VHH binders against Profilin-1 (pfn-1). Designs and how they scored, part 145

Target 1, 132 residues: Profilin-1 (pfn-1), of Caenorhabditis elegans (q9xw16)
Amino acid sequence: MSGWNAYIDTMTAAAPSIKRCAIVGAADGSVWARTEADNVFKASEEELKTFVALFNDVTQVPAKGADIEGVHYVVPRTEESLIFGKKENTGFFAVKTKSAVLIAVYEGPNEVAAQVRKAVESMQTYLNNAGY
Short names: E, the ipSAE of ESMFold2; O, the ipSAE of OpenDDE; V2, 0.75 times the mean of E and O plus 0.25 times the DockQ between their complexes.

## First folded at step 20 (VHH)

Design uj4 (from ui16 with Q111G; framework vhh_7pa5_2; at its last look DockQ between E and O 0.75; V2 from the best seeds 0.77)
Fold by OpenDDE, look of step 20:
Structure uj4 (fold): chain B 132 residues (1-132), chain A 123 residues (1-123)
Amino acid sequence: as target 1 above (132 residues)
Amino acid sequence: QVQLVESGGGMVQPGGSLRLSCAASGFTFSSYAMSWVRRAPGKGPEWVSYISGSGKSTHYADSVKGRFTISRDNAKNTLYLQMNSLKPEDTALYYCAVGGPQPPPLKGEMGHWGQGTQVTVSS
C-alpha cells in the first residue's frame, strides 16, 4: 500500500510471534501502516491518539498501564522511547522515533518477548538514523 | 488492488490557485492517513502534507504552511489539496500516498503512488 508497509513486513518477518503490528504518527496517532487480512491491527485513531501521548511522560505509564485494541496491559517499566506491556500470554512493544510510533502486539511465552523487542528496536534505530 | 489517481494539475501564474484531487480504491480509505508528496525536476521527492484517517489532524511542510490546505472526503474516498499563493518553486509532479511522510525505500520497494498530476507555476 505504501512505503511504510515494507517496514511492517520487515518487523513481522524478524519476529514470528508478532500477531499484529502498526506504524502510527507520533504527533496524532494516525495510522500510516498496519497488518491486515487475518491479523488486522484494530486500534482506533482515538485510542492511538491517547496511546502515543503516553510518550510525553513515560514515567507515569507503569502506574496507569496502557490500552491497545481495547485490551488493558500492565506496564512493568518504561524507557525514554519504549513502552511495553504484558497480559497473560500476550504483550506489546511500542517504540518512538522522531516522527512515528511502532507498535507490535505478540502472543506467546515470555521467552518470545526478547525477539519482538529486538525487531522493533532495530527498526527504531534504522528510522532514527534516516531522520524519521 | 490499491489504486491512487491524482488530478487537478495545470499551469498557473504566480499567486494563482489550484485544487488537486486523489481518488483512492482497493483499501479501507478512512482507516489510513494520506499524504501529498511532490517531485520537482532534478530533485528528490518532497513531503508536502498529510491528514489523519478521520481528517481531524493535519500537518504541513514548512515550505507550504499557510498556503496549502489538505482535506479529505471519506464517503467519496477522495483526498484533496487546495494550493493558494502558488510560487514557481511549487512546480512539480504531485502524488498522493498512503500514510504520513514517506520513509526511505526498503529493498527497492516503492509505495503505491499514482501517475501524478503536473503543477506548473510560471509567469
Scores: ipSAE 0.894, ipTM 0.937, lowest interface PAE 0.4, mean pLDDT 94
Fold by ESMFold2, look of step 20:
Structure uj4 (fold): chain B 132 residues (1-132), chain A 123 residues (1-123)
Amino acid sequence: as target 1 above (132 residues)
Amino acid sequence: QVQLVESGGGMVQPGGSLRLSCAASGFTFSSYAMSWVRRAPGKGPEWVSYISGSGKSTHYADSVKGRFTISRDNAKNTLYLQMNSLKPEDTALYYCAVGGPQPPPLKGEMGHWGQGTQVTVSS
């Protein structure tokens, strides 16, 4: 078992509507783990660096939206360490820890979104409590 | 199949230098950040250094800053650690890992470290 891949596996098992998922460095957007094979999480390091920088001031994000994997999302709401993006029946949740950003891209109706949020926030809480 | 193979360890006197290599295969090496981790006798794993997938961002543990340099050659799928001004405290088994500083184990899981390459610093 790889260290960060176990977190990917745990989130996707907890919320099966997650189609693609990644863990990236909070400082540089570099990929530490991601879904691969049939469901490759496809974003460049440069795009991810821009994306993780949104957490420096989440209050600015709803006005401009966010891009992930070349897809533009409306951001209806943010919290200090969480960004929620929507496009039609798809969306993403991203949460920031001290060291990393956890990103989950999902498909499905609003009821599915709550499960996805819970999956990423559970891992965020575990990492934060451990000082990560 | 993902493989990481470390080499370049050996015995060296205090103040000496060594260069470690990590040959990677079975994944898109250039897409992932990489780290060096070490385990000294009687101690648990200690993160040493980190480099982003592109190589543009690097970070070091305080205990090695100014003495160690991480680098990568994405064309050769190889990670490096240049170790200068070696001290007896640097004696450890060194191994490479995919991603940033390795996280705490989940649900009773333990980290997997492979065999690594031994660095011994003694007079």
Scores: ipSAE 0.663, ipTM 0.852, lowest interface PAE 1.3, mean pLDDT 89
ESMFold2 (binder alone), look of step 20: mean pLDDT 79; pTM 0.801

Design uj5 (from ui16 with Q111E; framework vhh_7pa5_2; at its last look DockQ between E and O 0.82; V2 from the best seeds 0.74)
Fold by ESMFold2, look of step 20:
Structure uj5 (fold): chain B 132 residues (1-132), chain A 123 residues (1-123)
Amino acid sequence: as target 1 above (132 residues)
Amino acid sequence: QVQLVESGGGMVQPGGSLRLSCAASGFTFSSYAMSWVRRAPGKGPEWVSYISGSGKSTHYADSVKGRFTISRDNAKNTLYLQMNSLKPEDTALYYCAVGGPQPPPLKGEMEHWGQGTQVTVSS
């Protein structure tokens, strides 16, 4: 279908703890690809527009946290193009490329968080190297 | 399961107009951004225009800005491209695609977003 679905499939295969995943436009938060069916990524375009705008100044995000799919996460750390959120035994990693934001929501202990980060950053690096 | 069917192409003289349609099925159309992409003879794909799922955000390639208008009808699961002031260089196969500009392929992955609809602008 869309070439963006291959990125979703690659990330979920690389980190099985990913429960839901999306690729959205960095400018408008509109969905380009997402997990569907039993794993539907459920966030409104309005919520996602607010979420991607967090990348405009990631240094302010730890003070406020972040919302995805109506869930509020504590954000213990950010990097210029990466936001990590945690709530109980779940969390998310989101990375920004030139044109998109890749979002992965996972469940599990700290060991699986590293796999999720690696999966998302690998796709980020690939896209950045291609000028996306 | 996802299907995109383009239509509305044809032959037109320079300065003419055409309206392309893209009928979508097999997914929740209103949840996804959509794009138009074109491929001229002997050339690779060129992104033309983009519209967000809600329709509130649109973008155009510089080559078509001011002449083309992207729109969508989420109740009919249909994407449109109104093309005005057509020029010979607009001659191409036009495709609709889900999401933003086409990403680079992963490890031999190459997906085709449709069969396209031919637009030919000639005297």
Scores: ipSAE 0.729, ipTM 0.871, lowest interface PAE 1.0, mean pLDDT 90
Fold by OpenDDE, look of step 20:
Structure uj5 (fold): chain B 132 residues (1-132), chain A 123 residues (1-123)
Amino acid sequence: as target 1 above (132 residues)
Amino acid sequence: QVQLVESGGGMVQPGGSLRLSCAASGFTFSSYAMSWVRRAPGKGPEWVSYISGSGKSTHYADSVKGRFTISRDNAKNTLYLQMNSLKPEDTALYYCAVGGPQPPPLKGEMEHWGQGTQVTVSS
């Protein structure tokens, strides 16, 4: 579909526990690429606009949590360009680059979280180095 | 199955105007942001503008800000680029693409652009 889809494919291949994945604009939450077919990432543009705005002050996010695809996640902690959440046997990792936010929603025990984080942070590093 | 077909290019004098169109098919058009990209002779691709899926948010490269306007008609699956106050340096082959500013290519991946439409600004 686009050049951004290759990045979606790379992240999902690196972490099989990722169920849905999206790349969105950091400024407006617009969808640039997403998983499709049986694992469509379903967050609306309005929801994503609110979500990416969380990166304006990540220190406040643990107190209120984060919503993705109509699901509310508890956010244990945040880092400067990283927001992650948990709900039962599911969770998400979201990382911010210069121009984009990468979001990966995963399903599985806590042990799979490390692989998901590694996948999105690796992509974050690559894009940052490329100026994106 | 994704298809993008650009049109509306041509030759104009400096200060002139053109309106480009991009007909999209093979995907849920309104679910994705869309971009215009251009390639001038001997230069690499340059991102020009992108618009969110709903059309509520627009962004422009500094080189075209104030002169170009991106818009879309989701009912017609069509992307537009109104180009005013054209300059010789705007001469390029113009492409539409899905998503925001185009990322660097990954190994083995093809760019999913249409045939492009030629814009030539010359006295």
Scores: ipSAE 0.708, ipTM 0.866, lowest interface PAE 0.6, mean pLDDT 93
ESMFold2 (binder alone), look of step 20: mean pLDDT 81; pTM 0.820

Design uj6 (from ui16 with Q111N; framework vhh_7pa5_2; at its last look DockQ between E and O 0.76; V2 from the best seeds 0.79)
Fold by ESMFold2, look of step 20:
Structure uj6 (fold): chain B 132 residues (1-132), chain A 123 residues (1-123)
Amino acid sequence: as target 1 above (132 residues)
Amino acid sequence: QVQLVESGGGMVQPGGSLRLSCAASGFTFSSYAMSWVRRAPGKGPEWVSYISGSGKSTHYADSVKGRFTISRDNAKNTLYLQMNSLKPEDTALYYCAVGGPQPPPLKGEMNHWGQGTQVTVSS
């Protein structure tokens, strides 16, 4: 049993524009939970290891962009524990906690990005307050 | 549905060894990290170890490093914990779980643990 699945479900319910979502280990990018079935979050362990390492220095990310699920995103901005990526009518938000990285991939115009960010940061805050 | 069945526990003297198994079904086992978690009498759950989906990355709590080895056989959908140099403080009910260290439950949510497998280390 994974208690991380409840976090996936909470984020996707809070922001319906989220189409795929994952929670991965911050140390190694290993998949702890993800959306499945028709909306499987598909990224290799190797790609996820590279992705979570971006949080080692987020200031480098806007210049080079980020790859997830084999898709290259432009990264307009980052914060200490947050990476926002955009490609056409899709995007992602990823946030880091002490032990994990929460990743939400959404579809829709820029107007929905605030909902996605709020959903992901709500879980980040909850985990941070619990020492995770 | 996801099912995880632990086995291999027993009673052993200090310094002894046991190998725990966790049979998994109902999900794509090789896609997920897997953990061992233990619950000693009167204590809450303590994360012990996790292994990545591919098996290439392993992580251990400080209290078990060098004594316990996590492994998996993705062809058999089975997770293992080899426990060597067992100590009385390793006495606990051991569970497997999907993912890394398990998070705090969300409000109103209950932890859904299986039966587990009992490990008792005593003279």
Scores: ipSAE 0.762, ipTM 0.880, lowest interface PAE 0.9, mean pLDDT 90
Fold by OpenDDE, look of step 20:
Formats: C-alpha cells, sequence, structure tokens
Structure uj6 (fold): chain B 132 residues (1-132), chain A 123 residues (1-123)
C-alpha cells in the first residue's frame, strides 16, 4: 500500500456509505490517491483542477454548485475549508488541508452524511497536524 | 503489484549533473501524480518534487527549485528527474513515489518506494 492509499482506506473504512474517494493536490487537482477496483473515482484532472479552485472563494460556491465525475451537485452551504453537495440520494464532502483536498462521494439517505463528514474531517485534522 | 524501480544515480562533483529515471508498473501510471523523495544520511525523508498525471503541473521544494526538473513519459510509464548544479547537500538516496508530497506513514503501513538510487555529490 502506498502512502496516500492508506489514507483512502482509512476514510472508506470509517464510513461505509462512501462509494468513491480521492486525495488530490490542492494547488492543481492532481490525483494522489483514489479508490480503485469496483469503485474507481473517475474525475478527470481538468475537472479536479476546476473543483479545487472553488476553495479560493467558497462563498460563491452555493450559487453555482459543484461538479464531480460529471455530476452536478447542489451546494447548500460552505465553510472555510469544507464544500459539500447533494443530489438525490447521493452527495459528496470535500475538505481542504494545507496541501491536499480530500473528496468523498457517498450514497444513501441524509442520515449517512454525518458519518461521511466525520471521516473526512478527522483525516483533515490529522493531516493538518502533520503539516500536510 | 505496484512496482517502482529507480536508476541513474552516481557520483559527481559539485556543479555536475545527473538524470534519474523511475520505471513504474502495476497501476495506471498516467492517472496519478508522481513524486521524487530523498533520504540523506542521518536525516528523515525529504520531498523533492512532484508532477501531475498529465505532466501539465510541476512542483518543487525550495531547496531544489531552479536546479531540478521533473518530467514523465506516460507512454513508457517512466518518471524522470534532471538534476543540474548539484551540491554536496543533494547527496542522498533518491526514491520515486506515487502521489504528491508523501504523508507520514500510518500504523503498520509502508510507502511504495523502490530500492532507491544513490546520488553522491563530492569534490
Amino acid sequence: as target 1 above (132 residues)
Amino acid sequence: QVQLVESGGGMVQPGGSLRLSCAASGFTFSSYAMSWVRRAPGKGPEWVSYISGSGKSTHYADSVKGRFTISRDNAKNTLYLQMNSLKPEDTALYYCAVGGPQPPPLKGEMNHWGQGTQVTVSS
């Protein structure tokens, strides 16, 4: 297991409703790690470049939404380092660290969202404390 | 399944140049950013540079900026590091790795690094 893949596995283990997950560079959207096999995270580098740029001004994101893997999500609200979206019975949480953006796409009722958020924010805290 | 094999190291005088290569296999190479990291004697690992999957974006540690150039050939599944104006403090074992700057290891985990290639800069 590569260094960043271990972090993917940790997040997906913490929240079973996560279907796909990725860790990307905050500066350029480059993929550092992602879920593979039956649940491949499929966002392109160009799409991710646009996505991570949303963190430059999160206050504007609710007005326009966010796209991941070719899917458009409604973004109800944002926080300084958190963007989350919803579409029907799916959604995503994206958190920004010093150097990375962690993205988790989940499927299920609204009740599962809390666990997904906790998983990515826990990892965010860990990485920030480690200087990443 | 992931395999990384570094090569191209050697001994050079200060101001000299080397070109490192990393042959990758066992994963979709072009889908991932790749990094170079190095470990000097008695020191912890130091991130050196990384390049996006497409090769369109590159990043460098301040210690090597302007001297080192990272590149990749996705058709050959190969990562490169051109090192110019080498200094004694560049002496280290150099590794390639999948992803950006390498995070701290989690419990019981090991980074997917190859055997490394030794670079020695000495007069």
Scores: ipSAE 0.849, ipTM 0.916, lowest interface PAE 0.5, mean pLDDT 94
ESMFold2 (binder alone), look of step 20: mean pLDDT 80; pTM 0.801

Design uj7 (from ui16 with Q111T; framework vhh_7pa5_2; at its last look DockQ between E and O 0.09; V2 from the best seeds 0.00; counts 0 for: pae O 4.4 > 2, placed apart)
Fold by ESMFold2, look of step 20:
Structure uj7 (fold): chain B 132 residues (1-132), chain A 123 residues (1-123)
Amino acid sequence: as target 1 above (132 residues)
Amino acid sequence: QVQLVESGGGMVQPGGSLRLSCAASGFTFSSYAMSWVRRAPGKGPEWVSYISGSGKSTHYADSVKGRFTISRDNAKNTLYLQMNSLKPEDTALYYCAVGGPQPPPLKGEMTHWGQGTQVTVSS
């Protein structure tokens, strides 16, 4: 079986405001693990392929925004390996590793955003250190 | 609950071929990327091959490129590995897994592998 589910569980436990979460292939946007059941992460492979390609040039993203699960987000700014977006009382953080993109969609006011970012970046760091 | 059942292994001579199957149930098979992983005698798990949920993207470990072909039939919830030009070094227990190459374990995590299917390449 896959060990990627443990990463999903760790992120959602570290930041309870995360409502949906996924780990996808950086090259193809294909789902490796995601939240399921009551909080299924519903983005299509086609949408996720477009999304992960944004990391090829993050400087273009603030002008366009980003779509996840059919929802359009405003992207205020980016970093080389991090994209985050906002829409109403929801948002997302996405981070890229060598082989994967980790995506967390959260609900709540901006005060919880730092906890969500920390949760995804800690997994990013762990994977980067291992060459993933 | 996710269930993956591997089959199609056996004994073959060097240069022979085998086709492995992985029957999947308990999840929306077409939504997920899949991998083949093998464990050779005395070795830890080695990622072998990967296919995206749609089947449009595939990747292979260098040691098997040009000899192995991964495929899937999403209507039958089945993953395949066609193995040609088999070598003694391909001898291993083969498993299918959901997602990309297996990540490093998190602290306190224990990974449980299923049954697998044995491939033995020997004169």
Scores: ipSAE 0.750, ipTM 0.878, lowest interface PAE 1.0, mean pLDDT 90
Fold by OpenDDE, look of step 20:
Structure uj7 (fold): chain B 132 residues (1-132), chain A 123 residues (1-123)
Amino acid sequence: as target 1 above (132 residues)
Amino acid sequence: QVQLVESGGGMVQPGGSLRLSCAASGFTFSSYAMSWVRRAPGKGPEWVSYISGSGKSTHYADSVKGRFTISRDNAKNTLYLQMNSLKPEDTALYYCAVGGPQPPPLKGEMTHWGQGTQVTVSS
């Protein structure tokens, strides 16, 4: 639907374990692009507004966790511009760029997490270099 | 399936006003932020403004801040741009687009824009 969909497609192609994916505004959590069809990313604007605000102080996130699509995830740790969470055989990676937050929700054993992280961080680097 | 149709453009004198509309179809309109972008003669596309899906959050380029107002009617699947205090440098073809500020293009990808609506500001 927009140029951002190409980035969704690129991330999902790079990591098959990604089940749902979204690109949202870093300032307000507005949805710019998301997976659709059988794998619709379903987080509400209100949820996303709260979620992107977590990046204002990532050091506090492990203590309280993070919610995406009505699901509560444990956040083991955070890095600068990176929040990731786990719940049973699922998890998410979220990275912040200059203007956006990329969110990938995945399903599988812990071993698949590395590939998902690589996919979103690669996109993060690309967008940052482009000024986004 | 996605379709965007811009309208409301025209010719006005400096200091004048116009109101653009964008009729959207083929997707869940209220689930996405929407943007206005413009292309002036001989220049690349310039992001103008975007509004969140709910309409609660708005953002503007510095060049139009204080003069332009973006809004939407989700019941009508329509995006609007109220343009006041128009300047000659606002002359451009105006497009609506899904999402926030548009990213750099990737190989083989086409951005879904409508035909655009021409805005000309001239004395």
Scores: ipSAE 0.845, ipTM 0.916, lowest interface PAE 0.5, mean pLDDT 94
ESMFold2 (binder alone), look of step 20: mean pLDDT 83; pTM 0.840
ESMFold2, look of step 21: ipSAE 0.692; ipTM 0.857
ESMFold2 (binder alone), look of step 21: mean pLDDT 83; pTM 0.838
OpenDDE, look of step 21: ipSAE 0.024; ipTM 0.322

Design uj8 (from ui16 with M110L; framework vhh_7pa5_2; at its last look DockQ between E and O 0.83; V2 from the best seeds 0.81)
Fold by ESMFold2, look of step 20:
Structure uj8 (fold): chain B 132 residues (1-132), chain A 123 residues (1-123)
Amino acid sequence: as target 1 above (132 residues)
Amino acid sequence: QVQLVESGGGMVQPGGSLRLSCAASGFTFSSYAMSWVRRAPGKGPEWVSYISGSGKSTHYADSVKGRFTISRDNAKNTLYLQMNSLKPEDTALYYCAVGGPQPPPLKGELQHWGQGTQVTVSS
């Protein structure tokens, strides 16, 4: 597969509560890498295009929520390059780099969410430092 | 196992054209963006272009915009690069890759490239 697969594997290993994960192009939402097999990340290209466009103005996202894999999430907070979504005992973190958006869908209570955020932000920082 | 096989390279004069092909197998080709990447003699990899899984979105490096066209045929699991108005600086080994521009390797990871297809532009 792609060299982005190693990033998928690193995030899922760092935060086992991540159940599905994807790396998509920031410009168009195209899939560069994703979890496969029993944990296939299933979002259409059209849904992902809409999703990555949320980073164009993150301040509007909490009012509307966000959709990933056909699931609607409440978005309690955003930061310039981060969107956090919640639905029941599941959620996602998405972070934007220069070229990509990293998306991790997890299960578990709020304490587990911090581990997921750290995992995606560590990869975001590594990529930003490399100019990606 | 993912397998990508490039073909269609060769020698051409400046101003000439070539069409590269990349035969893909071992994964759901239509679900993934695909890239062309090139390595000029003595240089590191340079991302050239990528196309979304559906083929609806295309992206190009500034150095090739207007001269190169990326496309795909998802029924044949094949990626293409039409290269027109070729210049000596386009001389390189061309590779296809899954995804957009390839990231830096994580510590201890080795990057593995296929065989590629050679494009040589000289008079």
Scores: ipSAE 0.764, ipTM 0.882, lowest interface PAE 0.9, mean pLDDT 91
Fold by OpenDDE, look of step 20:
Structure uj8 (fold): chain B 132 residues (1-132), chain A 123 residues (1-123)
Amino acid sequence: as target 1 above (132 residues)
Amino acid sequence: QVQLVESGGGMVQPGGSLRLSCAASGFTFSSYAMSWVRRAPGKGPEWVSYISGSGKSTHYADSVKGRFTISRDNAKNTLYLQMNSLKPEDTALYYCAVGGPQPPPLKGELQHWGQGTQVTVSS
């Protein structure tokens, strides 16, 4: 569909436990690319606008959690450009680059989380180095 | 399946105006942000502007801010670029693309741009 879809494919290939994935604008939450077909990432533009704004002050996020696709996640902790959440056997990792936010929603035991984080952070590093 | 067809280019004098259009098909148009990018002779691609899926948010490169206006009609699956106060340095082949600023290409990946529409600004 677009150049950004290649990045979606790369992340999902690197972590099979990722069920849905999206790349959105850091400034406005606009969708640039997302998983489609049987695993459509379904967050609305308004929801994503609210979500990406969480990166303006990540220190407050653990107190209130985060919502993605109408699902509320507990956020144990945050880092400067990383927000991750958990709900039962699901979770998400979201990382911020210069211009984008990469979001990966995964399903599985806690053990799969490390692979998901590695996938999105690797992409984060690549994009940052490229100026994106 | 995804198809993007640009039109509206032409030759104008400095200070003139053009309006570009991009007809999109093969995907849920309103679900994605759309961008305009351009390639000038001998230069790499330059991101120009992008607009969110709903059209509520717009962004511009510094080089075109205040002169260009991006818009969209989701009912017609069409993206627009109104270009005013054109300058010789705006001369380029203009493409529309899905998403925001376009990322570096990955190995083996084809950019999904149309054929482009030529804009030439010259006295």
Scores: ipSAE 0.846, ipTM 0.915, lowest interface PAE 0.5, mean pLDDT 94
ESMFold2 (binder alone), look of step 20: mean pLDDT 80; pTM 0.817

Design vj1 (from vg83 with L50F; framework vhh_4orz_3; at its last look DockQ between E and O 0.62; V2 from the best seeds 0.00; counts 0 for: pae O 4.2 > 2)
Fold by ESMFold2, look of step 20:
Structure vj1 (fold): chain B 132 residues (1-132), chain A 122 residues (1-122)
Amino acid sequence: as target 1 above (132 residues)
Amino acid sequence: EVQLVESGGGLVQAGGSLRLFCAASGFTFSDYSMAWLRQAPGKRREWVAFISYAGDYDYADSVKDRFTISRDNAKNTVSLQMNSLKPEDTAIYFCAAFDSFDSGDTYDYDYWGQGTQVTVSS
């Protein structure tokens, strides 16, 4: 679905520190769109199914962390619809919409994290308003 | 007054061990995720180990099999056991605190210690 791919392009353009991202189904982790070019988002279906289920109770996530693309992230902060994970000079933000989870994996110092969050939350708001 | 005070640094021969401690005061320690970072001469500060307020942890790949982070919420301390030290581990080691319950849009460490020098000689 090339229509969903435009949203991938929008997020990566809004925050250049995003190196890989995806839009996946909130119920099952199925991939609706992902970065494809030089920076393919490579999480497995099994990993994504486990990952989206974290949103069933985000308060439990800091005790166990989260795995994406075979990398373990320590999760120091969550909100009702947001998970933030960190590993060295990289991290991720994931946000849940009505139907989807948006995942952005970024590289850079802590200063870039706010820009990444802003990019994914802007898309979260847009998709929620569109009924997704 | 918020304080993070590192201790336990020093000079050690390659292959040796050191244990660093970070004593925290002036904030609710159990609400914070805690990190060790280090800065070698001429290099940028780098992440070494991180432990969430709820107990999950991980390490930089370069230290994963040699260093162990732990926290003691009753004593408001975080520690870093460093084994099999190498000359490339020479750095100033900093303790840092991340507010895990702040709803702000800043994702930087809120508090930093002054650092403790670790020097690993041949």
Scores: ipSAE 0.823, ipTM 0.914, lowest interface PAE 0.6, mean pLDDT 92
Fold by OpenDDE, look of step 20:
Structure vj1 (fold): chain B 132 residues (1-132), chain A 122 residues (1-122)
Amino acid sequence: as target 1 above (132 residues)
Amino acid sequence: EVQLVESGGGLVQAGGSLRLFCAASGFTFSDYSMAWLRQAPGKRREWVAFISYAGDYDYADSVKDRFTISRDNAKNTVSLQMNSLKPEDTAIYFCAAFDSFDSGDTYDYDYWGQGTQVTVSS
């Protein structure tokens, strides 16, 4: 297991409602690590390339939403380094570090969203401090 | 004072149509995403439709292609056009406003209306 896989395990352990997650390159959407097996993160590299590009202008994302794994999510709002989306009882949180984008897809009511956000933002802080 | 007031509910026959309205006041409407939810007797409150502050939208599978959500920021209103109504659509319909996950004080929605009854007869 690569070092990046350990970070996937850390996020999923911190928030049980996370079903799938990935760490990808912020520049090109290349997959550095992702959940596997029964919870495989299924987004293509082309889709991820488009997704990470959303961070170039987050203010436009709520108008058009975001697609992950072929699923369209409504984006209620964004922050400079944060994009989150909703679809019925599912959603995602995506945060940008210096060189990476962390994506977590979760299932559950909005109550679980806070824990998911905390998990990915904690990892964001850690990686930023580490220079990534 | 923040206020969300629903209107347009009533009794309608199966296959009929209703249009619900929600009038908002007391907050910057254009900064909030809006949603419609419904609660049938003895059942949990159910998400129906969502429209972001920027205009993107989504629907529950049970109402997709039958319901249409829209907003008018000039009038501070959100509407729900309900076509091809079914008895299972019978519920109290609530309008709700959503800002963000920032505070943690509210997990679902920041503001709620009082609800409007929709009854669809067979």
Scores: ipSAE 0.020, ipTM 0.442, lowest interface PAE 4.2, mean pLDDT 89
ESMFold2 (binder alone), look of step 20: mean pLDDT 83; pTM 0.838

